# VHH binders against q9y6x5: the designs that were tried, part 51

Target 1, 379 residues: q9y6x5
Amino acid sequence: LPPKLLLVSFDGFRADYLKNYEFPHLQNFIKEGVLVEHVKNVFITKTFPNHYSIVTGLYEESHGIVANSMYDAVTKKHFSDSNDKDPFWWNEAVPIWVTNQLQENRSSAAAMWPGTDVPIHDTISSYFMNYNSSVSFEERLNNITMWLNNSNPPVTFATLYWEEPDASGHKYGPEDKENMSRVLKKIDDLIGDLVQRLKMLGLWENLNVIITSDHGMTQCSQDRLINLDSCIDHSYYTLIDLSPVAAILPKINRTEVYNKLKNCSPHMNVYLKEDIPNRFYYQHNDRIQPIILVADEGWTIVLNESSQKLGDHGYDNSLPSMHPFLAAHGPAFHKGYKHSTINIVDIYPMMCHILGLKPHPNNGTFGHTKCLLVDQWCI

## First folded at step 1 (VHH)

Design f26 (framework vhh_8dlx_2)
Fold by ESMFold2-Fast, scan of step 1:
Structure f26 (fold): chain B 379 residues (1-379), chain A 121 residues (1-121)
Amino acid sequence: as target 1 above (379 residues)
Amino acid sequence: EVQLVESGGGVVQPGRSLRLSCAASGFTFSSYGMHWVRQAPGKGLEWIGNINHGGSTFYNPSLKSLVTISRDDSTNTLYLQMNSLRAEDTAIYYCAKGRLYDTSWYPMDVWGKGTLVTVSS
């Protein structure tokens, strides 16, 4: 009987929420499983890039989803919501569901994980839902569990994506205890529903379940704005992405644009592409623009406007506020084990190991996740 | 080609109500969250609110009692209902398309050309 894995993402679930709020259902899940307290995500700390890093084990410069808004200098294509289903953007990597399906006698199932409704290398998830935020968590869960029980060839890898607490984190900010408490309690209840459903269907004992997220959230303010219009005239550049990492495509000489930007704000770092810090692994891709602006934590880059966002992400991946967590339960995982930190790219080779798949070359290190697994030696 | 066309603006007296419309084309309207923002003369942009494609609404707290956002997916139309209009509500009102997977409010992908609302007696 092949091993099975369900990968669940709650978008924008900051690791420190676990310490500041009560999660009775999640704590019961962790008690009989494992917890990684911090997952160091990839730069930039945005939804599309990090969700694709989880399932490919690659840095953004390698898998090609380098932002939520992109421009490709070679093909002159623009990435936005209207063309997110163009395979061109997703074809620089092979996500785990594609590899799973290319092995004999395996299927994949997906409830709205980014990329799963796109044919990547001419392979789309065997079962999938087109993205639709009006579809309840319960309906997504019903479809995933139906496919896990009633598929031929059998579904061995399944994904489930949920938009909260990201939406509320942006609206209220992570420091709004009253509103965030309500939102996070609802998420904990959904985790309880997930566990109960799997138990009722007889899946719980034989299914590996990972609960994780793509990034965290930090508090923003109207007192922490960087007005790009006060730095440089719009006629000198094309704006590809704005905040908190601005992607600048110069219309004039690159050095002239850089000189207008480099000392504009004490709360923003300005990089020529070749000067982007090596630790970001954010340089070697045609979709990374000639000049990148990186705002300090909690600062918002704007175009002569106020920002109503009270929370945001995309900042430096060394910041604890940007880190998600990872919890897991199932036959592959130890019980009651806590681990401090892994890299988000380490999740992919761990999942390949659990499923018995040969991973594509990746930036993860299997050794970093060994202590989570019952069939491995812990150093 | 993605297009957003706002309509319904004009001159309105203080204390009255007004409904703005935004006609969307060139994308699967029912799959996207939609936003309303405004810009008063000589001021920056102010976010009014958004609606996800399931109909759940989120509003700027300073405006919540004064506005209602709704959508009709059968006609690809977004609406902004405004009540108890004041002189300070004089602005150009813009319709904007949200992002598919990132539920963050800003930046928004597509701006319409706007519709002018003038509150004057």
Scores: ipSAE 0.000, ipTM 0.340, lowest interface PAE 11.3, mean pLDDT 89
Fold by OpenDDE, second read of step 2:
Structure f26 (fold): chain B 379 residues (1-379), chain A 121 residues (1-121)
Amino acid sequence: as target 1 above (379 residues)
Amino acid sequence: EVQLVESGGGVVQPGRSLRLSCAASGFTFSSYGMHWVRQAPGKGLEWIGNINHGGSTFYNPSLKSLVTISRDDSTNTLYLQMNSLRAEDTAIYYCAKGRLYDTSWYPMDVWGKGTLVTVSS
């Protein structure tokens, strides 16, 4: 029988939460499987880009989902959380569920993972749920596990997505021990429910499960604001994306806009598109705007407004606060092994290996995950 | 206003065939791909298949042998032929507007209200 893989994402689960909070169920999961303590995600460290990087193995410039909010100057189209279903945005890459779906005697399932309710390259998962934040984790879990357990062709790859602890991280800030303890306790309980459900269905021993996240969360403050209105009139540009990485579309000469912004704050780097640091792999896509503003960790870019967020993400992907973790369990993985770090794009070739899929060209390095896998040599 | 109206649903015995129709209005039907999706009681959505502008069809592997999608652009109608129906085929069946020809467009951005198909002896 072909191997099966369930990929689970808890949005905004900062890696060091594992050190600072209690996770009895997750720790048990890890104890019987593997842990990557830090996953270096892709720049920018936002939800849609990073989730798509996980399932494509590509940097944002390559898969084309370069932000949660995008604008294409040629087609004049906009991308946002409420407008994400146009295949135009997704078709610059082939996500793993499509690759899997197109194989013989295999099918894919998805519960709320970004892009899974969109036909990509004219292919959509055999089983999916339209995104709806009101749908409970239980309902999502029930559908996913049902499909994994009773489908023909069998579901061999499934995704499951949950919005916490990201939403709460934004609301309370990651350093709010009282509130975040409550939130993270609920997350751990959901992991417990997941494991229990799999055991009840007899899937636990044979199903490969990856639990990961797209990004972390940094503490923000009303005392750390960068007001663009103090530096430039808003009539001189269009804001495509705001904070903490602002995408600026000039309405006047780009150089003039740049000059007005370059010294706006000592806590913000301003880049012309061609000057964006190479390490970000965030340059070679037309959807990246002419000017990018990158706030320092914990700083918020605002437009003469007060920020309602006490936590945020999207910052430099080298920051530990932006890093998620990866835990995994199943026949493909070792038991009781911990690994320090991988790149988020490394997950894709690993998943392809587990599923026996030929990977599309990607930026991941399979060698980085070999130590996690029982059938590989650990360097 | 874009409208999709499914019809042809009802109660049918196992082993029988059924053809569903979807009447489209409010847009240039011939320029768009169209989809069929179903939802069984208490279950998530299951993609059945689609037919693009050019008439090419794509199917869910689970259902490929049991379904045929076709379209009549002269009448703005999408069809779903289902054969050898089983109890597990009981669901609400939806048609949905797909992608615009030769351009990227929002797939399944408009859905019909659905038609119930009940397969029961």
Scores: ipSAE 0.006, ipTM 0.261, lowest interface PAE 9.9, mean pLDDT 92

Design f27 (framework vhh_8dlx_2)
Fold by ESMFold2-Fast, scan of step 1:
Structure f27 (fold): chain B 379 residues (1-379), chain A 121 residues (1-121)
Amino acid sequence: as target 1 above (379 residues)
Amino acid sequence: EVQLVESGGGVVQPGRSLRLSCAASGFTFSSYGMHWVRQAPGKGLEWIGNINHGGSTFYNPSLKSLVTISRDDSTNTLYLQMNSLRAEDTAIYYCARELGYKSWTDYFDYWGKGTLVTVSS
């Protein structure tokens, strides 16, 4: 053929939105495909880390994108927070588009997926768009479908990223039914546009399409703030990341900083790096700081200020509010099958199987996704 | 105590230019990327552009020829220069600090309260 796969992410699409709002286009997609009701993401439940976990099958401590703001203790480099294209940050793993391009005479295409505008191990996606949030969904879709139809060597793996409903989830909070209903209906319409475009171009019946997300969203409040300045003076530490997981680099004795923080708030857990719970798989990387603060769901860590966020994510990955879903359609997938839960790291080995690629070592388990696939025996 | 304070808004005639400023305090301004965002009456938020800690700028393509973003790290000030203003540029303009959240609609950990720009003839 070869087989083709389009991976689509709607940032911040909490799984429970599917139960509380109407999605006629997405439901039609699922009716003739598969639905995984919950995807257990990696900790921390943030955009860059989880998008990179989807395409590498690795925990954050293994792929090195451990937060959206980072400091590397060995090299003393800081991630620049906005436009840092230094391959150093991304080179601890090999994402699927790199593997796709290197194992066979095949191309990859990308519309805004995190990392796709960076050369990783000296390989950049064959076709890509530099990240720019102002580029419309329609323009991203037009480019992806053009590249899927008009490439040599053929594009066999394509990604498409869209920033909603995450931006609106932050602005309004997930409990604002009026505003979230409007936003989610627009997203459903975009899914309808995507399916219609693929049908018009003759791609729909032979293309595998995965629609997923990186995390969910939980309600925040001005009444649920943790003021870090009430616990510790700024002269004692450098702040690498703030909320809801604060990354603390001590300027003085680590034990003294820890002691000032450990009883600061009943709504925040304070961990020395070596004491971070094993279940998070968030310990073994030089970019994870000596002290990590983890806020309870719906609590925001601040520096003597109010927070304007009505919704947020980054919290404990065991929380259902942090979980996205996965829906898929295409020749590789069963029709009308529902599955309860997979781990977000399981998506990578499944995608490698669909594309006929040999996966790099990863933390996913192919067995967890085999019931979704027509060519697998499901026990 | 992190603060972002926008200023320079007001009523302006169509076709004229206007410069907005954002005074930052309470953090190491030179270490952060900064953004301008606006909201027209009855509309959603529209991203205008950003400038990273190194001075590189990125703009909304629909606005690129009409705006310039700059920063002065010695005075902790962010600027938005707007040219050829039209009625549709009427909006509240916000500056915002970005903390590693570029991949999702330019998520910001701190916002100013905004400054109103009204373009009328």
Scores: ipSAE 0.000, ipTM 0.242, lowest interface PAE 12.9, mean pLDDT 88
Fold by OpenDDE, second read of step 2:
Structure f27 (fold): chain B 379 residues (1-379), chain A 121 residues (1-121)
Amino acid sequence: as target 1 above (379 residues)
Amino acid sequence: EVQLVESGGGVVQPGRSLRLSCAASGFTFSSYGMHWVRQAPGKGLEWIGNINHGGSTFYNPSLKSLVTISRDDSTNTLYLQMNSLRAEDTAIYYCARELGYKSWTDYFDYWGKGTLVTVSS
């Protein structure tokens, strides 16, 4: 049988949740498969960028989804959660579902994964759902599993996306044990439902399943605010993205804007685009704005009328609080193996290997995931 | 002693609806997921669907449009509503208690004796 892979994302599932909360179903999944305890995601640590990095193996500067909110100065186009359907934003890379879809006797399926409801390089998954946050996990799961089970050509790659625990993390903060326990229990139950359905359909033994996330969540506070209005007049710039990594488009001389912001807060680093640290791999794209503000962990960049979240993400990708996990099960994976860390871009070459796809040029290192795979040497 | 007893089967004409019941006893019914499975003559077992202890339902994609599973924890009863029945729906219908998610082969620990549904003109 041709190899099959289901990629599942629970948005905003911080890696250390596994240590601090109980996940009976997920732990069972892990026990019969593999776990990567920490996945170093890409900067910025936001939803759209990181999900696209998972499926392209590219840093944000390379695949072109550099934030949840973007602006292109040449075309004057805007990208946002409510405006993400233009292939213009996605076409700087080729996601794995497109690669898979273009192969003979294969098709791709997608349930709400970012970018999957957009034709990229004039290709869209044979089966997909338009993004709708109101659609239940059950419905998404039902469709995905139906497609995996009853498609011609067969679905060999599928994605499944769920918005929790990110939304709740924002609302309650990751340190709210009472509320987050409830939320995470629901997530575990959904994982149980996933596993149950796969078993009942006879897919479990032959399907490779990856459960992962795009980023973590850090605790925010009203006592840790950086008010830009205290440092610079709002008329001097356009805010393309706000917090915790603000993208600034100056309306006046860039240097003047920079000078007004550089000492705004001791808890915020201000970078000219050319001075963005190399370790972020966040420089070589025109969609990155001239000035970037990076708040310290747990600090929130605000304007005078900004709403406050109790949890947030998007911070430095070296912070453990920003890291998701990866668990996997299936014929391609070992059983009962735990690995400490990989880079999120490493997932792509691994998935390509599992599916027998030739990967596009990417930033991932296949060697980092060899220990997870039964057909590879663990060095 | 754990017991599951199916009822409601019989002969029905194509296009008609039928509701099956499974009466559970001998355990805390509300704590377990319950499944419907059927076996047509000369065929293997086919999973129809289930309802977990939380009330969430899952269905065989091939049958989803034709079946609805529900439960009444106050009466320890599992239901299977079938609509638009076809000749191919002729089978013995079983209710089964879910053991857990650990093993594919050991997914169920208790079964009813089954109830026969015959769809014929």
Scores: ipSAE 0.000, ipTM 0.269, lowest interface PAE 14.5, mean pLDDT 92

Design f28 (framework vhh_8dlx_2)
Fold by OpenDDE, second read of step 2:
Structure f28 (fold): chain B 379 residues (1-379), chain A 121 residues (1-121)
Amino acid sequence: as target 1 above (379 residues)
Amino acid sequence: EVQLVESGGGVVQPGRSLRLSCAASGFTFSSYGMHWVRQAPGKGLEWIGNINHGGSTFYNPSLKSLVTISRDDSTNTLYLQMNSLRAEDTAIYYCATSYRDWGTFYPFDIWGKGTLVTVSS
């Protein structure tokens, strides 16, 4: 049988939740599979960029989804959560579901994964759902598993996306033990439902399943605010993206804007585009604005208004609070193996290997995931 | 107003052929790619295929041998030719596109209301 892979994302599932909360179903999943405790995601650590990095193996500067909110100065186009359907934004890379579907005797399926309801390179997943946050996990799961089980040509790659615990993390903050315990229990129950569904359909033993996330969550506070209005007049720039990494488009001389912002707060680094640290791999794209502001962990960049978020993400990708985890189960994976860390871009070449796909040029290192795979040598 | 209107649906016997049409209005049809998508009762969306602004076609592998997509830019019409219809082809068939006006992209796919195709003996 051709290899099959289901990629599942629980948005905003911080890696250390596994250490601080109980996950009976997920732990069982891990016990029979593998765990990567920390996945270093890409900068910026936000939803659209990181989900696209997972399925392309590329840094944000390379795949072109550089934020949840973007602006292209040449075309004057805008990208946002509510405006993500233009293939223009996605076509700088080829996601794995497209690669998979272009192969003979294969098809792809998707349930709400970012970019999957957009024709990319004139190709859209054979089976998909328009994004709708109101659609239950059960309905998403039912569709995905049906497609995995009954399609011809067979669905060999599928994605499944869920918005929690990100939404709750924003609302309650990751340090709210009471509320987050409730939320994370629900997530674990959903994982239980996933596993049960796969077993009921006879898919469990033959399907490779990856459960991961795009980013973590850090605790924010009203006591840790950076007010830009205190440093620069709003008329001098356009805000393309805000906290915790603000993208600034100057309306006046860039140097003047920079000078007004560079010392705005000791808890915020201000970079000209050309001075963005290399480790971020966040320079070589026209969609990156001339100036970016990077708040320290737990600090919130605001205008002259109060933020209601008690948790946020998007910070430095070296911060443990921003890191998700990866768990996997299936014929391709060992059982009972734990690995310390990989880069999020490493997932792509691994998935390509599992599916027997030739990967597009990417930033991942296949060697980083060899220990997870039964057919590879582990040093 | 941007509008897509599907037509040509109905009840058809297995093995028969059917051609659907999608009439586009309110935008420069020739400048945009067009898609066919269907939804069977109680199921998610299934992409049938598309034709880009240049006339190139792309198909769902499962349906490639059974469907042909074409367009007539002079009449702003998209077509879906379906052959050898089966019971499982019963669905609402939609045409869809993304719309841009004066450099502004509308953040939603433009969909028709759909046309029902029922394949039944």
Scores: ipSAE 0.110, ipTM 0.599, lowest interface PAE 1.4, mean pLDDT 93
Fold by ESMFold2-Fast, scan of step 1:
Structure f28 (fold): chain B 379 residues (1-379), chain A 121 residues (1-121)
Amino acid sequence: as target 1 above (379 residues)
Amino acid sequence: EVQLVESGGGVVQPGRSLRLSCAASGFTFSSYGMHWVRQAPGKGLEWIGNINHGGSTFYNPSLKSLVTISRDDSTNTLYLQMNSLRAEDTAIYYCATSYRDWGTFYPFDIWGKGTLVTVSS
């Protein structure tokens, strides 16, 4: 029987939530599996970029999904929620479901993972759901388990995406213990439902399951706003993305725009594209704008106004508040093992190893995840 | 009170132009992308186009040459300019927020009540 893997993402699941709240179902999952306490994600710490990094093993500048809102200077195309189905945006990399279908002639299945409802390199996930936030976790789980159990050629790679706790993290902020406790308990119950469903269908003992997330969440405030309109007039630039990383396309000389912005706020770093710190790996792509503004943790960039977000993400990827975790269970994984940290790009080569796939060139290091796997020796 | 209010609808002759407005209140309008959506009698919702907080627009290709979307963040107002109106443009026109990136959404799903446009001679 070919090895099988289910990759599950709970959007915006900050790593330290595991220490501050109770997760009986997740704890039971980890007891018989592995836990990576911190996953260092890629910059910018946003949903689309990090979900695509998980399945490609590439930094954003290399896979081309550099933000949730993008402009490509070469083709003059604009990316937003309404045009995320254009293959153009996704075809700078080869995600694992494409590799899975092409190398082994196996099937892939997807419930809402970013990119899975788009044909990439003329290949779309064998089974998929068009993105719709109104579809319940139970309906997504029912479809994924049906496809894992009843497909020919067999589904060997499956993905499941859920919008919480990110949506509630934005609404309430991560410091709202009462509301976050309710949301996180519900997520733990969904993990319990997942495990129970897999056991009932006879899938649990032979399926590798990874539970992870794309980023964390930090507390925002009306007292921590950066008013971009106090820095520069709208007539000088086109705004491609706003907060907490603003992407600026100048309508006049780039240096003049930069000079108007560079000393406007002590809580914002302003970079010409070529001066973006190397550690971000956020420079070498036409979709990265000529000027990038990076707000300090918990600061929101606004246009002469207030913000109703009590939590946000997108900040510097060195911040622990931006880090998710990874838990895994299955025949490929040790039982009861805890690991301190990996990079989010390391997940891809690990998954390729589990599935017996040859990875495309990537930024991950297989050695970082060896200690999680039963068929590997780590020093 | 969180609210979107469309205005400017009514009966209009074929071939003429019409401008719709959407007034936003009770939330930070300039932080949100905005959409125009319409529903013709007996049909489903048809997306017209959107405008992000920075003023960049994207349109339904079937309607691109006939419509222009703009915003005025100083007055919290969204606009839809329609040219060369035809009988098939008869619909209820709605404005809606788009604080939906992938997998995240504003906790209030904000839609207006709609404004009826009837194209008839």
Scores: ipSAE 0.000, ipTM 0.236, lowest interface PAE 11.9, mean pLDDT 88

